# VH-VL binders against Protein PARTING DANCERS homolog (PTD): the designs that were tried, part 18

Target 1, 248 residues: Protein PARTING DANCERS homolog (PTD), of Oryza sativa subsp. japonica (Rice) (q6l5b5)
Amino acid sequence: MERSTHSTGWTCLPPPPPEPAAPGRGVCAMSTSWRDKQQPSLINFIAAFLAANSYRLNFLSISPDFIFNNGELSVAFIFETNWDCQNEGAVFSRVNMLKRQLKHLYVVVAVPTKEQNESFNRSYHKYGMKLGFPTFVPVTDPEMGFEKIVKIAHALGVCKQQDIISRLKNEREQAVQCTDSFLRVLTSIPGIDNHDANALAQAIGSIEAIAKASKKFILENTDLSTDKAETIVRFFRDPQYYLSPKIN
Below, E stands for the ipSAE of ESMFold2; O stands for the ipSAE of OpenDDE; V2 stands for 0.75 times the mean of E and O plus 0.25 times the DockQ between their complexes.

## First folded at step 6 (VH-VL; framework fv_amivantamab_arm2)

Design b3 (from a7 with heavy chain T102I, light chain R93D; at its last look DockQ between E and O 0.03; V2 from the best seeds 0.00; counts 0 for: pae E 13.3 > 2, off the site)
Fold by ESMFold2, look of step 6:
Structure b3 (fold): chain C 248 residues (1-248), chain A 121 residues (1-121), chain B 107 residues (1-107)
Amino acid sequence: as target 1 above (248 residues)
Amino acid sequence: QVQLVQSGAEVKKPGASVKVSCETSGYTFTDYGISWVRQAPGHGLEWMGWISAYNGNTNYAQKLQGRVTMTTDTSTSTAYMELRSLRSDDTAVYYCARGDYIFLSDAFDIWGQGTLVTVSS
Amino acid sequence: DIQMTQSPSSVSASVGDRVTITCRASQGISRWLAWFQHKPGKAPKLLIYAASSLQSGVPSRFSGSGSGTDFTLTISSLQPEDFATYYCQQANDFPYTFGQGTRLEIK
């Protein structure tokens, strides 16, 4: 079985071949080295799920685990299907290398047990990662993880035809409808309640936007106190903070 | 197709101000930063500053602090650079450049065509 | 500020020659260095990012190497279109800084 010790520097897939009117949603490339490490039942699930969502699946020698091309945009994913702290250094080294070479990268990590979740959170902070760059998406099982991967790819592909101005306005206006995951991340910050989280969502929007917001901007655009604004800035930029709540 | 299109050449007198625009297209404006770089005749490239299209945060070269203002308009996907209190040694070609601060370590992969600003008495 | 020093300041070479240009940072910048090609009347063009990664659409005769403080750009077989000024730029810390440039003249 071939082993890859090298990195490719590519940032997009070739456009899929043209189809007669109303083409499918796009092409998914799966890394052959990633595929070969997985249970066949997971690969069968992925293939069936992609077909049901009108994606074509190709197996290629690529540096990320998945690349989706859906019209004008390509997006890459790292997918750790079973977190193991014995491999943490290799995982985060790979994330750090790929985040510098790929325009759109998401990291999905399956942490099905409490012990794996705690291990992941410790490793995340140990390696100086911050929430929102690249976006890390913890999930409870690999099937949920792949479903989330496709949802992210869909959202990016749906935006390809919208005017940038209209899309940005819609994102801001509609960011107030937050998922449980959004509120869970924000309320995991000490002293931040649901009201504060909704104020941040309404004024700033996505978790990525909140992670990059200045203390001054937060104070000017929300009703949060100085202490809360400083805590938010520190939480997203200080490696000692958590991806999930630990102090309840 | 990713493009950065700058406003046209300008002639200014010493003491005036100039505002150069950089209209972007073909990519998600908020995913990238915009740097401004100038080149005076007979000189090398000089980085002037950077603005995050994501949140408007800026960082300016120390020698220009107090004379330069960089802004963005997300609704038009446009970056602006204003240089005040112009001097003869501000005569240069001014470029905007896209930096991919997420994946390319803020390397400037796409550049505007350049805007010549001439400051003459 | 991190100072970037290029060597040589200019070089004359013939088509087909191998040309190397060096860039030294005043302090460690890891691999966060880019190389640009600049021709009169045109915008600068990114050749290499992260010290050794070749930008899309750049011919493979261009390569970069180095880390820390010492970096090189190599053109393995010089072509007539490679006449230009070449700049290194550190992207490790603000303010980003350019080297003074190396003018390559083909003779």
Scores: ipSAE 0.005, ipTM 0.385, lowest interface PAE 13.3, mean pLDDT 77
Fold by OpenDDE, look of step 6:
Structure b3 (fold): chain C 248 residues (1-248), chain A 121 residues (1-121), chain B 107 residues (1-107)
Amino acid sequence: as target 1 above (248 residues)
Amino acid sequence: QVQLVQSGAEVKKPGASVKVSCETSGYTFTDYGISWVRQAPGHGLEWMGWISAYNGNTNYAQKLQGRVTMTTDTSTSTAYMELRSLRSDDTAVYYCARGDYIFLSDAFDIWGQGTLVTVSS
Amino acid sequence: DIQMTQSPSSVSASVGDRVTITCRASQGISRWLAWFQHKPGKAPKLLIYAASSLQSGVPSRFSGSGSGTDFTLTISSLQPEDFATYYCQQANDFPYTFGQGTRLEIK
């Protein structure tokens, strides 16, 4: 009785066809001139980050450092990866030039040191910048800066879906100053709840940046009401607001 | 042709105010800033302040803080400089000048003809 | 404030001479320096911007060099119309500041 060992050939089912690549979120154009000034490690990081977030990266000869195209919307970015305290005016000159040419312009500035941060804050006012015109986003490192760039671009390109931005935020918690302290500060503002605070964190990412954000920017990038946006602007810009007795 | 034309000479008493105008033409007014520079007799050039014709922001020399006000009228493409509480040492030729590096304009590439302001008792 | 120091305060030269004027900033101003010519009864005239860029219409005998803190204006061959007072001006930071001026006189 020859036991025919039926070798059940486990037909390795071919791996399911790779799930259709999530429809690309858009295209990111990087300035070749900007690229050439950066460390290769940062470029690699950017490339990987874009790929992970379903953006196609192109290198182009463009005036801004980045242009994100999310369908019908193009958003431009200036990205200063290291603030030069000895050449502060150069950034603002460039900003003013591009601001006249581009409808959607944001400026991200890496200020990893206290000195640089102070220099930036001083220079921002010194050179006559208006808050939120365009929006300046100070960051502690270039990687964080780029993450914010992508978040901003994505937020503008997609309907105010807070959920998608939150997902990006969770990927790198350190990139978004959504620390408990950050939330506490924002929620200490009358009428601002956790939702609002999170929305701000996702859209802007730092207290310093929020302080410099225009009412318009807040309204465009968050689901906050006009009243809340105004309250936030007042909180950061009106010295008398701080001195007002907290009506318990 | 790009041109800056200033108002005429002024004679003022100490304590009075003077307002000098600078009418611009030949370019997009809001694309540049306007600086004011003065020269007292026997002295060099002194920067007084700057105003953005784009957003109206200003920066004044500390020495003149509280006494000087710069304004622009975009409808007439005219810049104004008002100096208050005049004193004898404010006697000078006052110039308006177009441009600065902040707006990526050639640094003070176009100047007005100057306005003599004399402060005398 | 950034102080601008010019040297010399005055210079006597003849037509055809090479003239050099220096300007030193109290702190780094990158390339944001301009040179002006000023004649009595006239408005100042921009000669050089961004330290070395020649303003349109300015003769090529004028040149600027330098970066950071030290800058130079050179007139390669002095012409009769070049006798004037020259000023450097930093445009890196507010407040903008001028040098004290250099008077170029005929020898």
Scores: ipSAE 0.000, ipTM 0.492, lowest interface PAE 12.9, mean pLDDT 84
ESMFold2 (binder alone), look of step 6: mean pLDDT 91; pTM 0.931

Design b4 (from a7 with heavy chain N57K, light chain N92Y R93D; at its last look DockQ between E and O 0.02; V2 from the best seeds 0.00; counts 0 for: pae E 11.3 > 2, placed apart)
Fold by ESMFold2, look of step 6:
Structure b4 (fold): chain C 248 residues (1-248), chain A 121 residues (1-121), chain B 107 residues (1-107)
Amino acid sequence: as target 1 above (248 residues)
Amino acid sequence: QVQLVQSGAEVKKPGASVKVSCETSGYTFTDYGISWVRQAPGHGLEWMGWISAYNGKTNYAQKLQGRVTMTTDTSTSTAYMELRSLRSDDTAVYYCARGDYTFLSDAFDIWGQGTLVTVSS
Amino acid sequence: DIQMTQSPSSVSASVGDRVTITCRASQGISRWLAWFQHKPGKAPKLLIYAASSLQSGVPSRFSGSGSGTDFTLTISSLQPEDFATYYCQQAYDFPYTFGQGTRLEIK
């Protein structure tokens, strides 16, 4: 049996190796103001759990407590780790404000005792949240709460990823609708005609992608000449190229 | 009361197709997904795939890719599973089961009664 | 795909016995594991979700434990109605997968 040599602190026993994670799932942004209010042990758990699940963690000044993003879908979370009925007004006011700003919002509430759970249920009905947009997720402890957050973010991301082919077709249709602007930009480059612009669209796609493409990539994927490929690369990467007179 | 009621038993020949229905009631159909699970005689449970009643997206077990199609009809709150190019080893009881991440359900809490599909020459 | 391995494949036990069934995942699945009871001629029945949460209407003699890769279903003091096949199932990632099943038979 093989074990990672990565160990923790001053203990005599090595920690178990981290579980292998699925390929990158996305980015998690944690609110700095939320982080600074939590016990360090919880933040350490969250960071370790995200790393084990192939999420990149960023600390940012954001309005919700967490935002998960896989490049296509953004899901926001409010994470109340210590429910108290004395704070109910502030919590529900914040929920109502954010649900108007955010399309995908979940509210996770740790209610570890029977009293806190009963208090939360009374406050929930008092504020009429059963009719409201955001889904509330009561949990027994903050660690379970964060595991639920990651499960929700992953499940929603998987759903959107499975629709990628349909989205690529839709993005292609949107790019065609922008063809006049696309062609006008590319054919403004000296020596680039409509055929060349269409070849670039077929091989590479967007103006941003063409602007970042290497000369080699353009030559390998289009029928453009070496001179035309060089002209395209220089046009997008040399701010003086188009405006500089040819002296020699 | 939440119920999932499946269509009746079917007998098919190899190469044919079968379409099993799962009519739901007692809850908001579009708030849950439907999984299909089968059990061949003498074997355990096998997950076949899942469909979202909300947007119609699917995820199929790899070994069934290309042979299975799952659909829904929101107007009748009914899910369907079609299995094509049937083989004798497709003889099984087929179940529909409710479970959907939109309510944070991570398990199949309500099941249909099962539909026996027999594939024989 | 995440493979789920149950042990034992069958158990022979008497009414009143304590029975444990284990389930191991081929990779970490956090606590997203469910246990089902399946009797001949009936649909599977959910017993435990999220590794340890008891489904409504399920007797308290059923309990679940574990996280990560190793999970256990325990039945304290077996009753006559508990003779069935038991399955674990991961709900962590698609495709969802079941264990092979554990048959609990009367001795």
Scores: ipSAE 0.007, ipTM 0.450, lowest interface PAE 11.3, mean pLDDT 78
Fold by OpenDDE, look of step 6:
Structure b4 (fold): chain C 248 residues (1-248), chain A 121 residues (1-121), chain B 107 residues (1-107)
Amino acid sequence: as target 1 above (248 residues)
Amino acid sequence: QVQLVQSGAEVKKPGASVKVSCETSGYTFTDYGISWVRQAPGHGLEWMGWISAYNGKTNYAQKLQGRVTMTTDTSTSTAYMELRSLRSDDTAVYYCARGDYTFLSDAFDIWGQGTLVTVSS
Amino acid sequence: DIQMTQSPSSVSASVGDRVTITCRASQGISRWLAWFQHKPGKAPKLLIYAASSLQSGVPSRFSGSGSGTDFTLTISSLQPEDFATYYCQQAYDFPYTFGQGTRLEIK
């Protein structure tokens, strides 16, 4: 009686199909003209960073340096990777042109030196930039700048999706949508919650205004803690304030 | 309360290495950088270098390039400074201090208590 | 590197005296200057930041002034606890640099 040892061949179940790639968060269009002026290392960094955060990168002939498309929302960015103290007007001319064409525009400026930072601040006032639009974000290095770009873009994109859902549910006014976008950006800042964001919205009213508000002003007009107020100030104005490499 | 607490005094031989720790508390560690400053006997304060607690970016004094390494451990909110190839002239009190000086209002506002490192044959 | 030069290197004064310490930078540093007090066996203490801003908890008898290359620390009325070494420090650019220090001694 030959005991046929049925070798139960453990059919290695094929690894479950890779979970469908989390739907891409969106598309990032990079200006070819901007790309060509940058060091390859920065481009590689950007590409890797986008990939890591589920963004698709496209190269296009566009006027802004970056456009992020998150569904129906497009957010444009001017990204000055090195502030030119001798050509301040060029940036502001470009800003003035694009702000008329784009609903969502942000300007990120790398000011690695104190001199550049001072130059930027002086120029900002000199050229009469108004509160509310666009928001300027100084940074120390281009990598940090891009991280903030993605953070802002992502925050706004998510907000838009929520607005659409809310509109479908409760017919929200357009003004409410703007407020929600504002809140989303603020709450994307580490340590800032909805309460904090609402307090800031009520007290100051715009991202640009917040970006220019003093720590003291924030503390006097909101119930935010000193640490939170400082964090907000640093996010917008501290060139050395770094964000997480991933969007959580 | 914001505090920086450093490791204890060290006695080392020439050629050896020393690693000083700076444990931080009372604030979000990754929001600030840490600078190291030393004072040799009979001398003034000397900036050694800076490290970002967030991304690990560093800037070292040229005099110490190649001999100094600054690191951070975010899990323990601790900064470290290692100085290699010690010499007698490295005998000093070493301080860690919080601050990036990004804003005019930013400065080394909080300091560790200091760590004496003695290098003797 | 930016060189910071303090003057005087030492000063003897009495309680109640007005004391002035100067610091000169080798190049313009705008207002990126801090003043520290350092006592033996203690950590340095921030007194003034941004050239003229008083750190929280620091007595009002301390004041800072100046911009560009020339800066001044003033103690309006010296107290017994003020005898120490004072340092200016530029925060304009790496490497950060300190002045050589001013030792304030009791007369």
Scores: ipSAE 0.005, ipTM 0.546, lowest interface PAE 10.1, mean pLDDT 85
ESMFold2 (binder alone), look of step 6: mean pLDDT 91; pTM 0.925

Design b5 (from a7 with heavy chain T102V, light chain A91Y N92Y R93S; at its last look DockQ between E and O 0.01; V2 from the best seeds 0.00; counts 0 for: pae E 13.8 > 2, off the site)
Fold by OpenDDE, look of step 6:
Structure b5 (fold): chain C 248 residues (1-248), chain A 121 residues (1-121), chain B 107 residues (1-107)
Amino acid sequence: as target 1 above (248 residues)
Amino acid sequence: QVQLVQSGAEVKKPGASVKVSCETSGYTFTDYGISWVRQAPGHGLEWMGWISAYNGNTNYAQKLQGRVTMTTDTSTSTAYMELRSLRSDDTAVYYCARGDYVFLSDAFDIWGQGTLVTVSS
Amino acid sequence: DIQMTQSPSSVSASVGDRVTITCRASQGISRWLAWFQHKPGKAPKLLIYAASSLQSGVPSRFSGSGSGTDFTLTISSLQPEDFATYYCQQYYSFPYTFGQGTRLEIK
């Protein structure tokens, strides 16, 4: 009984043709005023990072430091590349001005030192900032900060696009799509699954709110583990947390 | 074919206003910005300002602040440039040019044929 | 404002000649530079964008190079239809600014 070893020749399917260069994800406007205050190396990094993530960069005289436009949605960012402990009020004055003018505003702050981090935390409360309005994102360094900026902008853009599509169909479907986009963003965080994301959605309701939620709050209002809650807090609030250099 | 067609030549007195139109065709109007550029006799090209056809955002040259207004009509895919308080040195050929997407401008790839505006007493 | 300085202001050349025009920005503009050809009675024509990218439909004899502050437009072999005024323009930031122009004349 000659066992004909059918060598199943795994025909290596040729790698699928490189996916057509994803249509440009959007446009990033950088403030000329902000640019002029930065090191050229950071500007170069930003330019390269945007290009790598299919964003077009241009420079404008705008009030926020960045504006991302992903189709129908514009998201604005204040980006403090180095927290000034002696002038903490300046940022909040600017935030208060811009949050009245912009529907989607985020504030990214580089706080590489413990002193800066403490100063920031103290100042946040001192100046009467409401949780999630706008969302503040502390980071260790400017490069990490910008990566998070792009991540946020991308996530919101995707959500908006899906929302528009859903709106054209029906209002109920619209809500579902936004929720799905929300879930996608959360599940991109290592260790966070769909169950966790749904729990967060139900308990907290928005990315902005999650970004400001305490570990304790998450643990009290969801069934997430301590490790998962910590991961979420690190993603949004821990200056030492590092994000992937590419946005999927 | 993508085209920008401008209104005809204008003759104005000092102190008057002129409004030049730029009708666009062959592309989605709201996907691009429009810039206006002028050339006075014997001079080079001068950027006047930019408008987004998408959101109406504008940026004007400082020299023309207060005197220039750019607008768009999405229903007719037409851009307008109004220049007020005309002076003799405003005598020039005025061009509209297509920029780039949404609220940003890029290289001007398509131009109108130009509109001569003469300001004379 | 970013100042753009072209050189030379005028150049005389013959058909078949290699012509080089330079443009200098008062500050770094990365690659946000365009070159235009302008003929009397006609609209300006985009030749080069992003400092070195050839616009569609433009002959390959035109090329652009440079980044930061110094840029060059080159016509490898001048043709009769190339006699015109050339302008560089930065679109790095508002206000956009043009060079003063270079008039290319027949020798």
Scores: ipSAE 0.005, ipTM 0.513, lowest interface PAE 10.3, mean pLDDT 85
Fold by ESMFold2, look of step 6:
Formats: structure tokens, C-alpha cells, sequence
Structure b5 (fold): chain C 248 residues (1-248), chain A 121 residues (1-121), chain B 107 residues (1-107)
């Protein structure tokens, strides 16, 4: 096992809370499990890069390695910072599980050597990945990889926002009415606002999938609070929920 | 195999319009953007603009704003560039080039063969 | 708009020579710089992306370096097929911009 720099306290102590960033592009959630496996210098780079790009950084217990939420778009990333052929099965098993459950998933893989790149390409074909589902992004180093993650998240946010606006302007109404009906159902749940509904739609997708989602799954794949996640689960699953009428 | 195949050469008079097509194959069209780049005789490469094949969003070079329109047809995996109010200095070879839509920061890895547009009186 | 300035504008060199072309951005662009080779009658060809990453199928005699504002393309031993015009291009932000080109000629 190769040690690059001096040992830090990041692996032994909880990370410091990130400073609140100025309002800007949105929130980046980083998996605590993923963070704790990385060198502190990479985490410091990521924090600085997110701050420079007007993203707030939160450390959360989430199933992907990263979730970006721009208020209207939620996109998830798997970020493999050191490709190892021995670990290919675990990587693709995770990709296959998450791609069936998340609408917007990208996989970024650092392959700094020719051998790792070739190994990755063979594994990609071995596991029968359909082209573009999910999109895989090989990169030469983890810093480049994270820069690409941020640019992907930003680009998708811009494009999704424009798609909604274009449909509203054209008033060829069926797509707008479908999204309005979806949001109306979700925002009928007490305490669920449009931001929450959009996060659920982008991360999970359909009403049926949201109705079947566990509290753990919602907390791991969205930025919703524990109380909101519990309310959603009860709304769809508790047969006694409708017997507790409240104004609030 | 990824390919971008452009429409053939055109000769136009000043004041006319031209529409160049760029038919793509070998990849998922909606996952990539298309940029258009031109080169006038004796000059360097000039980026004209970009279009998202995902949703049709565009960004045009300011010099060409108001004269250029870029569109896509997802059913045929084809991008189009139309340049209006042609002038003699619009004589150039016009290229389409693929840029990864979700990686707007990726370089143009695949180019069309080029379309010569000649504007002469 | 980010201005890209190449130097020199023209180079005369012989087969086997080492050639260095520089490119400077008017503001920081991180690593988001590409180098292209362009021969008359052909489409431009991507050589280097992300400042230093060699595109698949490009000979290893081509290399790129730099970050921020200052970038270099190096051809370590010129071959007959390398005589062409070379362009740098930033793809950090719209509008994307090219350098003015460096013409590499046989002498």
C-alpha cells in the first residue's frame, strides 16, 4: 500500500462542516463513505473547486458518490478515482443497480495509465453496457474527473431548465400538463414543496417508483430531510394516514 | 463507427441563404452537441456556434447573431446550419463537429468532411 | 470572449527537427485547451485535448503541456506528414475560440 503524503486526521475524525457558500448554482452532496476513502488533498481540491463554482457542499450518507441539485434538476454520479481490475465486479454491480433506479446517472472513472484504460474498456464491453446508459466518462486523473462532474451537472441543469421553458412558451400543452399533474400530486403531500417534488422526479422518476421507495432510499438519493422522507413514505404506504386530518 | 457526413458544395449570390446539413451515425445523437466551424480562404478556423441535440438550445458567435440558425432533426440524427444575408466574405468551408453535450468542455473529436460555400456575384 | 494567441505564426523546419508552438489565453481556462492539425482539403484533426491528453490514434511524438493561460504543443521529431497548420482552441466557455494558427512548413 503506497502512502503519498503525511497522514491526516480526515480518516479518523469527522470532516469539518463546509462553510455556507453564497447562493448560486446549487448544492453538491458528497457521500461520506466515498469521502472517507479519499486522500484529504483531493477532498480539499473538491471543496475549493465547488466554492469557486458557487456550489454549496454537504456531506451526506447517500448511495451514489455525488448528487448535484440545482433546484430543478438532480443528477447523480459514481466516481471511481482509481480503476482496479480486481474491483470491476463491485463497480459494475453498483452501476447496474443504480441505473435502474435513478434517471440521471453518470459514471466517472480515473484511468491514468494505458493499462487501466485498456482494462476499463474490456470490462465495459464484458459487462454489456448499452451505449450511453449510463454515460461513462474516463479521465486521466481525479481532479480532471471532478471538474468534468461539475460541468456535466451544470450543463444538464441548463438544458433541462430550457426544455421546460420552451414547452411553456410553445403552449403545445400536453407535456406541460403532464409535469404539472405530477408536481400537483407530489405537492399535495404535506410539507412537500416544488423543490422537493422536482428532486424526487429527477432522482427517482415516476409516482409509482416514489410510492414504493423506502425512507432509506429517499434519504440516500435526494436532499430531502428525514421528516419529509417519512411523510412521503407514510402518504403512500400507511393505510391509516388518511385518518389524521390536519390543516398544516 | 462514428461519422458526420455533410451536404455538398453550394454556390450562392450575395443576399441569398444557405442551409448545410450534417448527418450523424454510429452514436446516440441526443447525447452530443454539434458545433459549426468555418474557414475562409487564407484565414484560420472560426467557431460559428453550437446546438444541443438533446433540446435544441443554441449559442451563436456574436458576429453571426441574427444571421445564423442552427437546428436538429432527432428522427434523422441530422444537424443543420442556415446562414442568411450572405456576403462575399462568407465564402468558406463549413464544418460540423461533435462535442459531447454533457461535456461542453470536451474537444471536437469527430468532424464532418466540410462543405464549400462560395458566394459570388 | 477569451482571446487565444499562438506563437509563432509560421515555422520553417526540416524532417527530424523538434518544434514547439505556444498558445496563450487572455484569461485562465484551466486545462480546457485542444490542439488541432489542419491540412488543406481535409477536416481538422484533434491531436491533444485537456492540454496534455493524447487523442487516440495520434503518434506519441506529439505532446502538450500547460495549464491556466500558457500552453505548448511539441513535436519531438518531425515527419513528412506533420507539415500542416496547427490551431489551439479553448473550450472552457462559450464562445469557443481558436488561435490564429501556426503554419509549419518544410525548409
Amino acid sequence: as target 1 above (248 residues)
Amino acid sequence: QVQLVQSGAEVKKPGASVKVSCETSGYTFTDYGISWVRQAPGHGLEWMGWISAYNGNTNYAQKLQGRVTMTTDTSTSTAYMELRSLRSDDTAVYYCARGDYVFLSDAFDIWGQGTLVTVSS
Amino acid sequence: DIQMTQSPSSVSASVGDRVTITCRASQGISRWLAWFQHKPGKAPKLLIYAASSLQSGVPSRFSGSGSGTDFTLTISSLQPEDFATYYCQQYYSFPYTFGQGTRLEIK
Scores: ipSAE 0.000, ipTM 0.428, lowest interface PAE 13.8, mean pLDDT 78
ESMFold2 (binder alone), look of step 6: mean pLDDT 92; pTM 0.932

